VHH binders against Integrator complex subunit 15 (IntS15). Designs and how they scored, part 9

Target 1, 373 residues: Integrator complex subunit 15 (IntS15), of Drosophila melanogaster (Fruit fly) (q9vpf9)
Amino acid sequence: MSMSIDSNKLLLRKGDMKLDNYPTCAVEALTRLETLIASRNKQNMVMQIISEFIFLERTPKDGDVRKSQALPISQMNLFQEFQLIIALIEYFSRPGRDATRNAIFLSLFGSHLTPQRSKLLSRLISTAVSGSVAPLLSSAGTWMQQVGCKTPLSLEVAQNIVSDFISYSRKTPEQLKQLPMVGPHFAANFMVAVADLYLNEQRSPTLNPPPDALLDTITEWMMENPTLCQASQQPLVLPAGAIAMPFTTPLAGLLRWVVLAPLVSNRSAYSNLHLSLLRALQQLVSSGESTALPSQDLMQIVKSLQSYCARLAESKTDPQADAAYQKCMERFAQAVQIALSSNCITNQIQLLCLLESLPPHKLMKIVIEAHKK

## First folded at step 16 (VHH)

Design z01 (from x02 with Y32N S56Y)
Fold by OpenDDE, last read:
Structure z01 (fold): chain B 373 residues (1-373), chain A 119 residues (1-119)
Amino acid sequence: as target 1 above (373 residues)
Amino acid sequence: EVQLVESGGGLVQAGGSLRLFCAASGFTFSSNAMAWLRQAPGKRREWVALISEGGYTYYAKSVKDRFTISRDNAKNTVSLQMNSLKPEDTAIYFCAKDYMDYFRKLDSWGQGTQVTVSS
């Protein structure tokens, strides 16, 4: 008996879910989604329910098909947004299956979000961090992996966390410090995103260092949790039929930080981070992970160094005499040595060639020679 | 056939501790959430704690911060550490494959284990 799509819509319409009872209608909607989300054929319905009852978005009336490309505008006020955040926190704190929770989270925020939903997501995650809501953070970690840790959405989330916990706080809150313990998967993916935000010439022509408090926090995370980078390797709990997106480790981005840091900063925290990074790398490679350091990310570091050396040349400065460059190369060579020895770098030959293009450094030369045989 | 065998119950004084165990068989343990339920005399059965397949834990308000649910996937066991026990905790405790089974009134739990807390 093919219960027609129409009967389920009617059941939802006839339900006294009066929009005037927000957030009750949202909570009810979430509960209903639990049953619907398991059905692949009901995805459209799920999205409609979410749009209408959770985010209070106006359904484009059937009429002007041409204007239908406009993203639905949520009619939520600030108080309703707050209510929704609280409701979601509570919802994710209730007993439930991980797969269902993750599915719901992914359905709520997906990969294409309205600006309003994006803001709400960021606030939600910040609230989850503040409240140490482990299940929600787990879902957020899963979400971040599925949509991509370096996507604009993920970066926005990361930026908001930095803003909320670092920029507005004199001292890093304990809740952020505990994030690796409360939500290791999210913490790891957050690190990927945060690492991408700073000391990245692809994003800014200038190498912008992270805020000091952020650097300290990340350094502390890495020092206290040497396996944190492995948290991203945890299998995703997704609904049946869903395809898990590849994980990204924070190692490459953090390596970029520590390698390029001497060009912009003399903070000792980078040395500590470097040490922790090397340890993490050693642990990761010992686990058999062959993609710990993507060649593209390493090549990016080389390009940055090339650019720096070009500037030195313009100033008639010998790179051999430049302390910053030497320190960069030292840190880089140590990491590359570990990675090459464990065969965890893709396109090794290309990388070696690029490294040879840089002004010579004693340790790097040794590393290159050892692996070009 | 799903089999759940509860153990570890007994008589304890108020403020005491007990650890309950549940051995599970007949299904893929690691892929399922596990729950503890209890039924006090003259009362309805209620859920106590849940641990998801991913290891996330949930507790009833009445037992929060006193009880700890854990699982061992290698042994197909779920445990409930009960601390600071109160007379109100006196009940038969049941292990369930899923908290939803309780709501669905499915008898997917074992015979239970008696916990008696004496004042």
Scores: ipSAE 0.029, ipTM 0.379, lowest interface PAE 4.1, mean pLDDT 86
Fold by OpenDDE, look of step 17:
Structure z01 (fold): chain B 373 residues (1-373), chain A 119 residues (1-119)
Amino acid sequence: as target 1 above (373 residues)
Amino acid sequence: EVQLVESGGGLVQAGGSLRLFCAASGFTFSSNAMAWLRQAPGKRREWVALISEGGYTYYAKSVKDRFTISRDNAKNTVSLQMNSLKPEDTAIYFCAKDYMDYFRKLDSWGQGTQVTVSS
């Protein structure tokens, strides 16, 4: 007698979980999830418990659950959301297995988040940053990798952090400055996401630089910890049977920043960041199988430079005489030289070919010739 | 019932190309991430490529820059373009549904399609 998922839910309801006492019921639900999440066959139950007891979501009665593409609607009010955030912070601060915490976090905030859950997630993570809640940030880092650091959800989280700690703050809070120490994996993945938000022609036809405070913060992180970018490469602690998604390092995105920066900014911070990146690249030599710099990401930089040179041509300006272009190429060549030497670039030949398509630069030419052999 | 039907496998010489297809039914395709897995003889099944519901692509290191995963939500299909094939790519390839977005569990896959790359 295959007890219908409904019957099992009823059995769980008939248990000690009363919806009438929020957030107590949510905390209890989390505790119950610890035991259920280990079972491969109870995933639907897990999701139902989360929906009903944690997020107070109601499924519209009328529709065949199978047919109703309608996202569940949370009945949570603002106070309950706040209570949930606090409850989650407390829960994740409790001693426990990393795999379990990560599993629960991922279960709470999957890739198909409702707008309400997404907003709550962003608030939760901001609160965790503010409170330096290391276990939660670790889970958030894991989450960001699993869903993808450049996905809309990850970018939303990153943007929210920027808004909360950079845009609305006169000074960068100490908590954000300490983020690499408190949650290195999250910090690294955050850098991937935030790097994607700025100086990216794929997102905007105009090269928009990051806020000054953000640039300074990232630069400081990189200067203080050249190995921070490697934090993204840490193995994920996932439950049995879960597939770890590939990691993404912030190196390519940050390199894009520093290489393209001369086109929009003369801030010295970019030079410092560049230096830090070079150092980081030099350190990757020791890690052997580093996909730290995907050729595709570097090709994006080349395309941006090609576009810029095309504009120069339209204005009858010689790229050789353009100081900005020369500076871009210099930074780019230096990084590529180190990266090629460390064998951390995928599909090197294709990249070299694309680099040859750019107006000539003395250093870049040397680099290309040295490696096209 | 979730149904996944793989096609496009075959024999190809090293350096050659193949394109695999997967037809999906029995679930809301556009709301699910899709993946390709492969299993070589005597080896464990491994993931090859994944495409999110939003179209973000991820690749195993071994196939990166050679394989391209794509999806057509209108047709409920996922494809795997395989270029520069190597003997090491010989395996049964499976199309899989990302059943649980939180754990990235791939619990639904088809019968698979054989890909053989000759030296």
Scores: ipSAE 0.009, ipTM 0.295, lowest interface PAE 8.4, mean pLDDT 86
Fold by ESMFold2, look of step 17:
Structure z01 (fold): chain B 373 residues (1-373), chain A 119 residues (1-119)
Amino acid sequence: as target 1 above (373 residues)
Amino acid sequence: EVQLVESGGGLVQAGGSLRLFCAASGFTFSSNAMAWLRQAPGKRREWVALISEGGYTYYAKSVKDRFTISRDNAKNTVSLQMNSLKPEDTAIYFCAKDYMDYFRKLDSWGQGTQVTVSS
């Protein structure tokens, strides 16, 4: 009799979803997840349904991998991947509540990602960019904020978009032009992530500039969409009881690009991007200790400039005579002055002290002295 | 840069055969799946055939058992043998890097290769 109660529960789960009719079983699973996610006591069942019927995974046995490092093992073939992408695009394109789409997206991709799930996520987002699928991109933007824009998973998504639209996708950056209008929150979070991939000595031992087409695309987005950097400041639409993670703007990472670019490039697009960033800084409203320009990100720029000046000293080159250094400092001083005047920086005393450690620059010296206390 | 150059199209009578070829460059060919897509005038683009990096093949229902996709990793080529051709197969055929090109608006797509099947 007790077995009959457990059998009914199991039969309903198994009898309602048939693995043999993929991708239909994935579509049915998505529908059932909408009701199951509302119940906090069914989280283990939700994870099993996602693993077994959507991603076609099996639980590792002892002989396959070490248990402490085990993730589910994908059984999905190439055509099933293709079918799943189609099904997910259709599912997220249906009319419905943003909170429901976000809850499903976070359940599918919020944590515990196998390599196959990460691959599918990146391909799904690229597909949504190509198709201008606004509801999916809205969920992807929410997802990126919730997992963190600079985490490995978000960086993988950003790198895949660069690969798909800039590097390998027959250099088709024109297909990205609508992204800020179709999915502004995702576009802003993508800019945070992709800015971290280039001109960033914390990610690479050298200052690698972004591809020209990517730089041109980002510059055009910023020039044509003056409120884009504010898109992440809107409240997230999350399921009841969920906690929104802090937003991040792309301003700090893009500022690093424009300030450090003279060390590796003379492309005029960086001047246009710099102007757009200065305008964005002037438009910000700051309150409390929250800021669009965390001092730690600005200190990272200083450390890259210090490293460059150390190399100039080894070659016996005067920083005052180095045109690249002077241009970096001109851009940096202009941005720092506006950010201080707009109250966009926290912990500014520590930043000012670090700026004093750089070889002197006339405008920066004026900025430092105007804000010394 | 990714380059995919299609060839082998032409005019053929219904029931006939053609073999399409695609020369690929600009990426690691052997690590990527390849596909054939087609688009008839006034119709939506459709996928035709897909071949995995390991050689497993998949076909659209409308062409299964008539078309055969194959690859030559030594020459970086993929081909499509089309048998028992029907007028409905008339389209511009495009080579694609895996199934993802099915979803992309690829403004840099070349001319493809025209297949025209006459009754």
Scores: ipSAE 0.495, ipTM 0.834, lowest interface PAE 2.3, mean pLDDT 84

Design z01 (from x02 with Y32N S56Y)
Fold by ESMFold2, fold request of step 21:
Structure z01 (fold): chain B 373 residues (1-373), chain A 119 residues (1-119)
Amino acid sequence: as target 1 above (373 residues)
Amino acid sequence: EVQLVESGGGLVQAGGSLRLFCAASGFTFSSNAMAWLRQAPGKRREWVALISEGGYTYYAKSVKDRFTISRDNAKNTVSLQMNSLKPEDTAIYFCAKDYMDYFRKLDSWGQGTQVTVSS
């Protein structure tokens, strides 16, 4: 049947408007959306159906005295949240139709989500990790690339995974350890996001190391899955007419961890991670990838080292004699050397000038001089 | 660190009653939902009851009108009153932080508390 936007909405409401019909109305809405989302002229109706029948939201009324361009108001109770998670897991576990599945996921969890939708997104993804739900994790990986791995929403998802699988338990569950096998694209994007949360002075005034179990997990992922950093380089499966956003590798963020770690930690896992990162970088050099280490990310490392050296100067400590600084520079020089040998770094000349501003280190000096001229 | 300690299980005759207790620590109890789950031998973990931070309660259909979940925010405890017990209620019962533990495979799941209902 050919239907107007209003007629389709009315049919859903008549069949599924009552509380007794939840989650049935959400399941019906999901199936209806598959046909509606293919039509580009029905996006307003798609958004209304999602808000009203899936997330049980209302728009702020004209009579609200504090009316603004506020997000819709959630009316879901706790049990309806639980029921929706079950229904979405069942829906996203179905095989096939990858482009449609990704389109639905992106429509449910696009940018500027209500707090309720953000909570449900994080809980849905955590559930999929626990259950090894590969089709859902594939959609979550695509989603994370499309919204950006370092955006507040992606960082919230990453924080919730750390909370659920690292902080909630002293021992990493087997399902998190299997994530690179089950959802490699999502695992790579998760690493980009979580690397941004720790040892990052742009996000915290203190260099906060990752929890030990998280560090161990990521180190094991990198050691056991040598192609994991390349997982996001495969083309996305998107609906016709959609534009794929650029991928991001986790190399730069994880390099920041291993380079800065001696300032706050002596854990040997950082040495193992560093070796794995050097191997992954060499693989990208062999492939000719020129943007694996954006110079802006590397300059952030330099700024953190400059700040540390300024604190050493205040305490009258010589950076060349400081064991932590020397270890940071050894790791940094090794990575920069590999990246420069293949022009893997953008804006190379600017980076070399900034590296010269740091207190001298023997290997780094050799690396700079080999490429300065 | 989240800690949930279950107690109150035991052996009862069909038609009997038990009250389970859970002592919670390591999180802000009053701002979190709580749940009871159970696992019978050879079966997957099943949700039993859910209580919101505001005190609204929800039950699996198999236990509705027989079980009552409640919470004491002053003592950081949640309890499950189980009446009219049936042999199919035999399981290890686990206290949980909100409904998400239904989906988790967690090594923090301790021994739970065994409930055995004899025919």
Scores: ipSAE 0.589, ipTM 0.864, lowest interface PAE 1.6, mean pLDDT 84
Fold by ESMFold2, last read:
Structure z01 (fold): chain B 373 residues (1-373), chain A 119 residues (1-119)
Amino acid sequence: as target 1 above (373 residues)
Amino acid sequence: EVQLVESGGGLVQAGGSLRLFCAASGFTFSSNAMAWLRQAPGKRREWVALISEGGYTYYAKSVKDRFTISRDNAKNTVSLQMNSLKPEDTAIYFCAKDYMDYFRKLDSWGQGTQVTVSS
């Protein structure tokens, strides 16, 4: 009586159509999903269709489980990966509603991914950057905010972009340089992720600076796109009933780069980036749920400076005489001064007390005293 | 810096054979797939053949059963044996690191090697 059930059963068939009908079955599945994903009671079927017809996955040998402790096994070969990337680029390039595009992207990549799906996600996004595929990059930006910019999946995507466009290129491709204009939300979220990868003692015991070409690219982005750090403040376009995750600005992570950079680098690009960050702080738009400079992020910077000063003390070097430390503190004080004057910092009293724990710096002392009143 | 140097192109009669070679450097060759692409005058770039890290091969429909892609991980080379050549195979042939180079505009591509099949 009902043809809808038969249509879903046909799309779930494993038979002859799947083995030699790829990528056609994936394209058909993507179209079918637009209808099914809107239906709340079809989510199990949606996941089955994605697994079997798009990613060519099979249930592990230990059987028929729901909420499985074992991930499905990928059966995709190299050519099928290539075909899927083409099909996904074409699908996401189609004119259509942002909510639908975002819902499909999140269904494909929004939860615990197999290693094959993670690889395909990174390659798909790199392809979209190379092709300047704005609708896909918009969905990727939404995706990165929803899963979190600093999660392993997001960091994998960021690392892949650095590898593809910075490490394996003699010069930075024009498509990467234009990313803020093509996909500003994704560019902002990429900066959050990549800022977390470098000059960050929570991720590495060594303060590893970003590659020079990456630093130059991000500095140019910030100089040429003054509202880029605010690109994620727009409301997300999500399916009805979805809960938007809070955005994260790249300001705190990039501030960490410019403040800590004198400890490891003399590149002038950090001075240019610092100026751009100060301008962005002055133009900050208020947010009710979070601030641009949470005290936890600033505390991390203080902790790294404290560690450096402890090493100076072991070598009998006075931090007040250390040129690198003084430069770090000059940049930090300038940013703190602007942030306090624009009310961009939560828990200001705790921050000011923590800043007093550092060896003295003239401008920072003035800033602290002006705001303790 | 990725470098791919193609060779072995030339003029050949229809029905003839030709073998292309590519020397690769600047990346871990044995852990990467390799590909051949081609571009005929006035046409969009076309993929021709893929070979996985493990040696599994795949071919465009237009060249299936006529072309064979091979790799030598000890020499960091990939080759393309082209048999039963047709005038439609006339193109500049490019070695590529993986299928991702089909989508990229990176300077890792070489000048390519010209194959001309006379009718």
Scores: ipSAE 0.461, ipTM 0.811, lowest interface PAE 2.3, mean pLDDT 84
Fold by OpenDDE, look of step 16:
Structure z01 (fold): chain B 373 residues (1-373), chain A 119 residues (1-119)
Amino acid sequence: as target 1 above (373 residues)
Amino acid sequence: EVQLVESGGGLVQAGGSLRLFCAASGFTFSSNAMAWLRQAPGKRREWVALISEGGYTYYAKSVKDRFTISRDNAKNTVSLQMNSLKPEDTAIYFCAKDYMDYFRKLDSWGQGTQVTVSS
């Protein structure tokens, strides 16, 4: 059994080491990985094959593997990167088992990526969006959940999509508009990531709104499909022995958008998004899913509002007279009412207490009183 | 193995009505949302309607107030009542176990049913 593994490695080395054979060697490597990935004992070999034949990474010859924390350096040029992207798209478009595809994707793009692999991943996913490559996007959605939707890697992917499809385009491309249909899991996780990028005081001291085109796109998605946010809750198809990471829904982040939007924007799109969110929340109630809105995320919204009220106080402005604050609180209260009624908020008491710390709002007061009992 | 079998398609005049059926097997029907998708010639697949496990219904804007999705958990069936049909509704209609998995499932086991609306 050991001889066959060594022979396969040797065969890969002898046959594929010619740089002139790229991307053929990468494609062959991918095919071989299908067999190897099923074996728990061959993980190291899988990683080596990926490094050497797919990403063309060279390990620095210096002997002390332990000391050289130096990340493998890929020798890929830009053309080879392009070839790899095409090869991967083709590979993932082939008929196959979802588990195998996901396993391979996760093996290619683990949680610890080199900068080069990360960049390539972003380009790959962007290309997949552009080409509406559903199998690849499905794997990407799974990947995003496994690594975390709010991690730097996921945010980078999301930012690149925004850059490619929103920032450089006057109109949102049809391919992005159709993303929920082509890759609903990815779309949902993408929404988690993009929601985290904007109107988030944890990331920026200033509340930066999303680009208008992005807002419109997300709003349209939510209006057309109120169950889209549930796509993140789908069971993952993972390799044997793999543990599924918890899902994150875009609801909390998007709620933050709509609640805090009055502080920075009067666009009607936020109202539409708010309505869609309320509908989504109502739908969750019926599904019995209890963990759609983490209390921590809602508390973050409260903190932002507290900060705003503090600024009002400094300017000797009464929050009761501030139209923006009132609108924030109205939207927030409506969402909280639905969420509390559905028992989908964790640590409800803590949230209610924190909400009481805000300047009083008529509707919020009603909501708080109704649920503190 | 998950199986979905669509039926009820056909030719209908504009303004007419059709009712599509989908028979489901191989999974716990009552615990899954069901959806209808359609694909017109030369166009991409689009979402038409969804019914949740709890019976909540959602519709695409293009079919809202014209189409009605329903389910029978006892028979493991989902239906799509289509009223006031338009030529633009001409497509292959697919049943999906879940909106999230429709692509994989449709490619593996969904053949769809043809709906043609004549002007």
Scores: ipSAE 0.000, ipTM 0.218, lowest interface PAE 12.0, mean pLDDT 86

Design z01 (from x02 with Y32N S56Y)
Fold by ESMFold2, fold request of step 21:
Structure z01 (fold): chain B 373 residues (1-373), chain A 119 residues (1-119)
Amino acid sequence: as target 1 above (373 residues)
Amino acid sequence: EVQLVESGGGLVQAGGSLRLFCAASGFTFSSNAMAWLRQAPGKRREWVALISEGGYTYYAKSVKDRFTISRDNAKNTVSLQMNSLKPEDTAIYFCAKDYMDYFRKLDSWGQGTQVTVSS
């Protein structure tokens, strides 16, 4: 029988896919999506195929639980979740174009995730880490950059990686050891996200240090993989016409860890991490304006030090006599000195003025004077 | 600390039956799905059966209608009743917390329980 364009669309949605044939219908849907995402005017059809045949969702209807629920309602049972994770691991492990895998991953998980999709995303990424599934991790790295490494979506993934590989009592952090080699872009973006979760007064009222095993893992990554922070600078492989979101390096967030650590910890791992960060700053090649160390992130460190000094004043303790404050300022001054010499800081005049607001420190004063005209 | 301890394995004749047990501790048992996995010599791990928090059960094709997974939330145990055993069921059997443990490295799970089915 002859088919119209509308009939062909219907075949791609209904005729070739049967819900009672799960997960086969999800696999067939993934294959069909490869051709559909190349067409700019099929976005609604793509979203409906993903919702109905991959995630087994239904649209809320009049008479459902609540009309106010804007998100689709999941009908996936436990075994179907398990089957989908297997199917997605297999799909993303196939040889193929990176642009296609990235487009599919972004279509599945790019924005507006239902709670079920968010759970599946986290479990899928954890599975890929355990199995060293490099193509999937590459797509996850691209996804993290495109949605933003510090957004709730990315932070949730980062939190779940920490839960699965650091906090779970039956897991050994050694399972993360290979991640920089298998998925360097994802590892770098993961470091951006987890750096935001710890020792960050914008996220928590207290300076909560990272778990010891996480700190040790990231420190080892930085020592053994000297180009890891540069992985986020690689061009994204995206479909034609897609716009790459700007990259972020983990340098600023990890610097915050090492500078603020003396306030909460004596662990030697922070000293090793600090040395690795100083080396990374020295090696950074810049052409034009650098965004590796935005002054906003460095000013956040200043704000935390100001808060600490305010508490010292309440206790009538001189900051210049406080060993923790002096160690924080020594590390900060060393990093700022190298970063200015490498032209890694944007808006440096504003930063230098703010640094002068802190109680005086000998090395920092020298650094400020060397760069003020 | 999460602990899963398997027992009840042994040597059985083909066509026979065996019942495996898993004692769980260190987590809220009733809030977690549970599974049985197995690993034959020289092969990768396979999932065998899955039971949800609500008691829904699921089975691999190779064991469907022969094996039955069940749970006892009062005793924090998961059981696997294995009937009509075949030589290809010979493996070390592991219980697991959730289907996610299928994807994890097995050397983190302890010893398991050996089932050997003779021809």
Scores: ipSAE 0.517, ipTM 0.828, lowest interface PAE 1.9, mean pLDDT 84

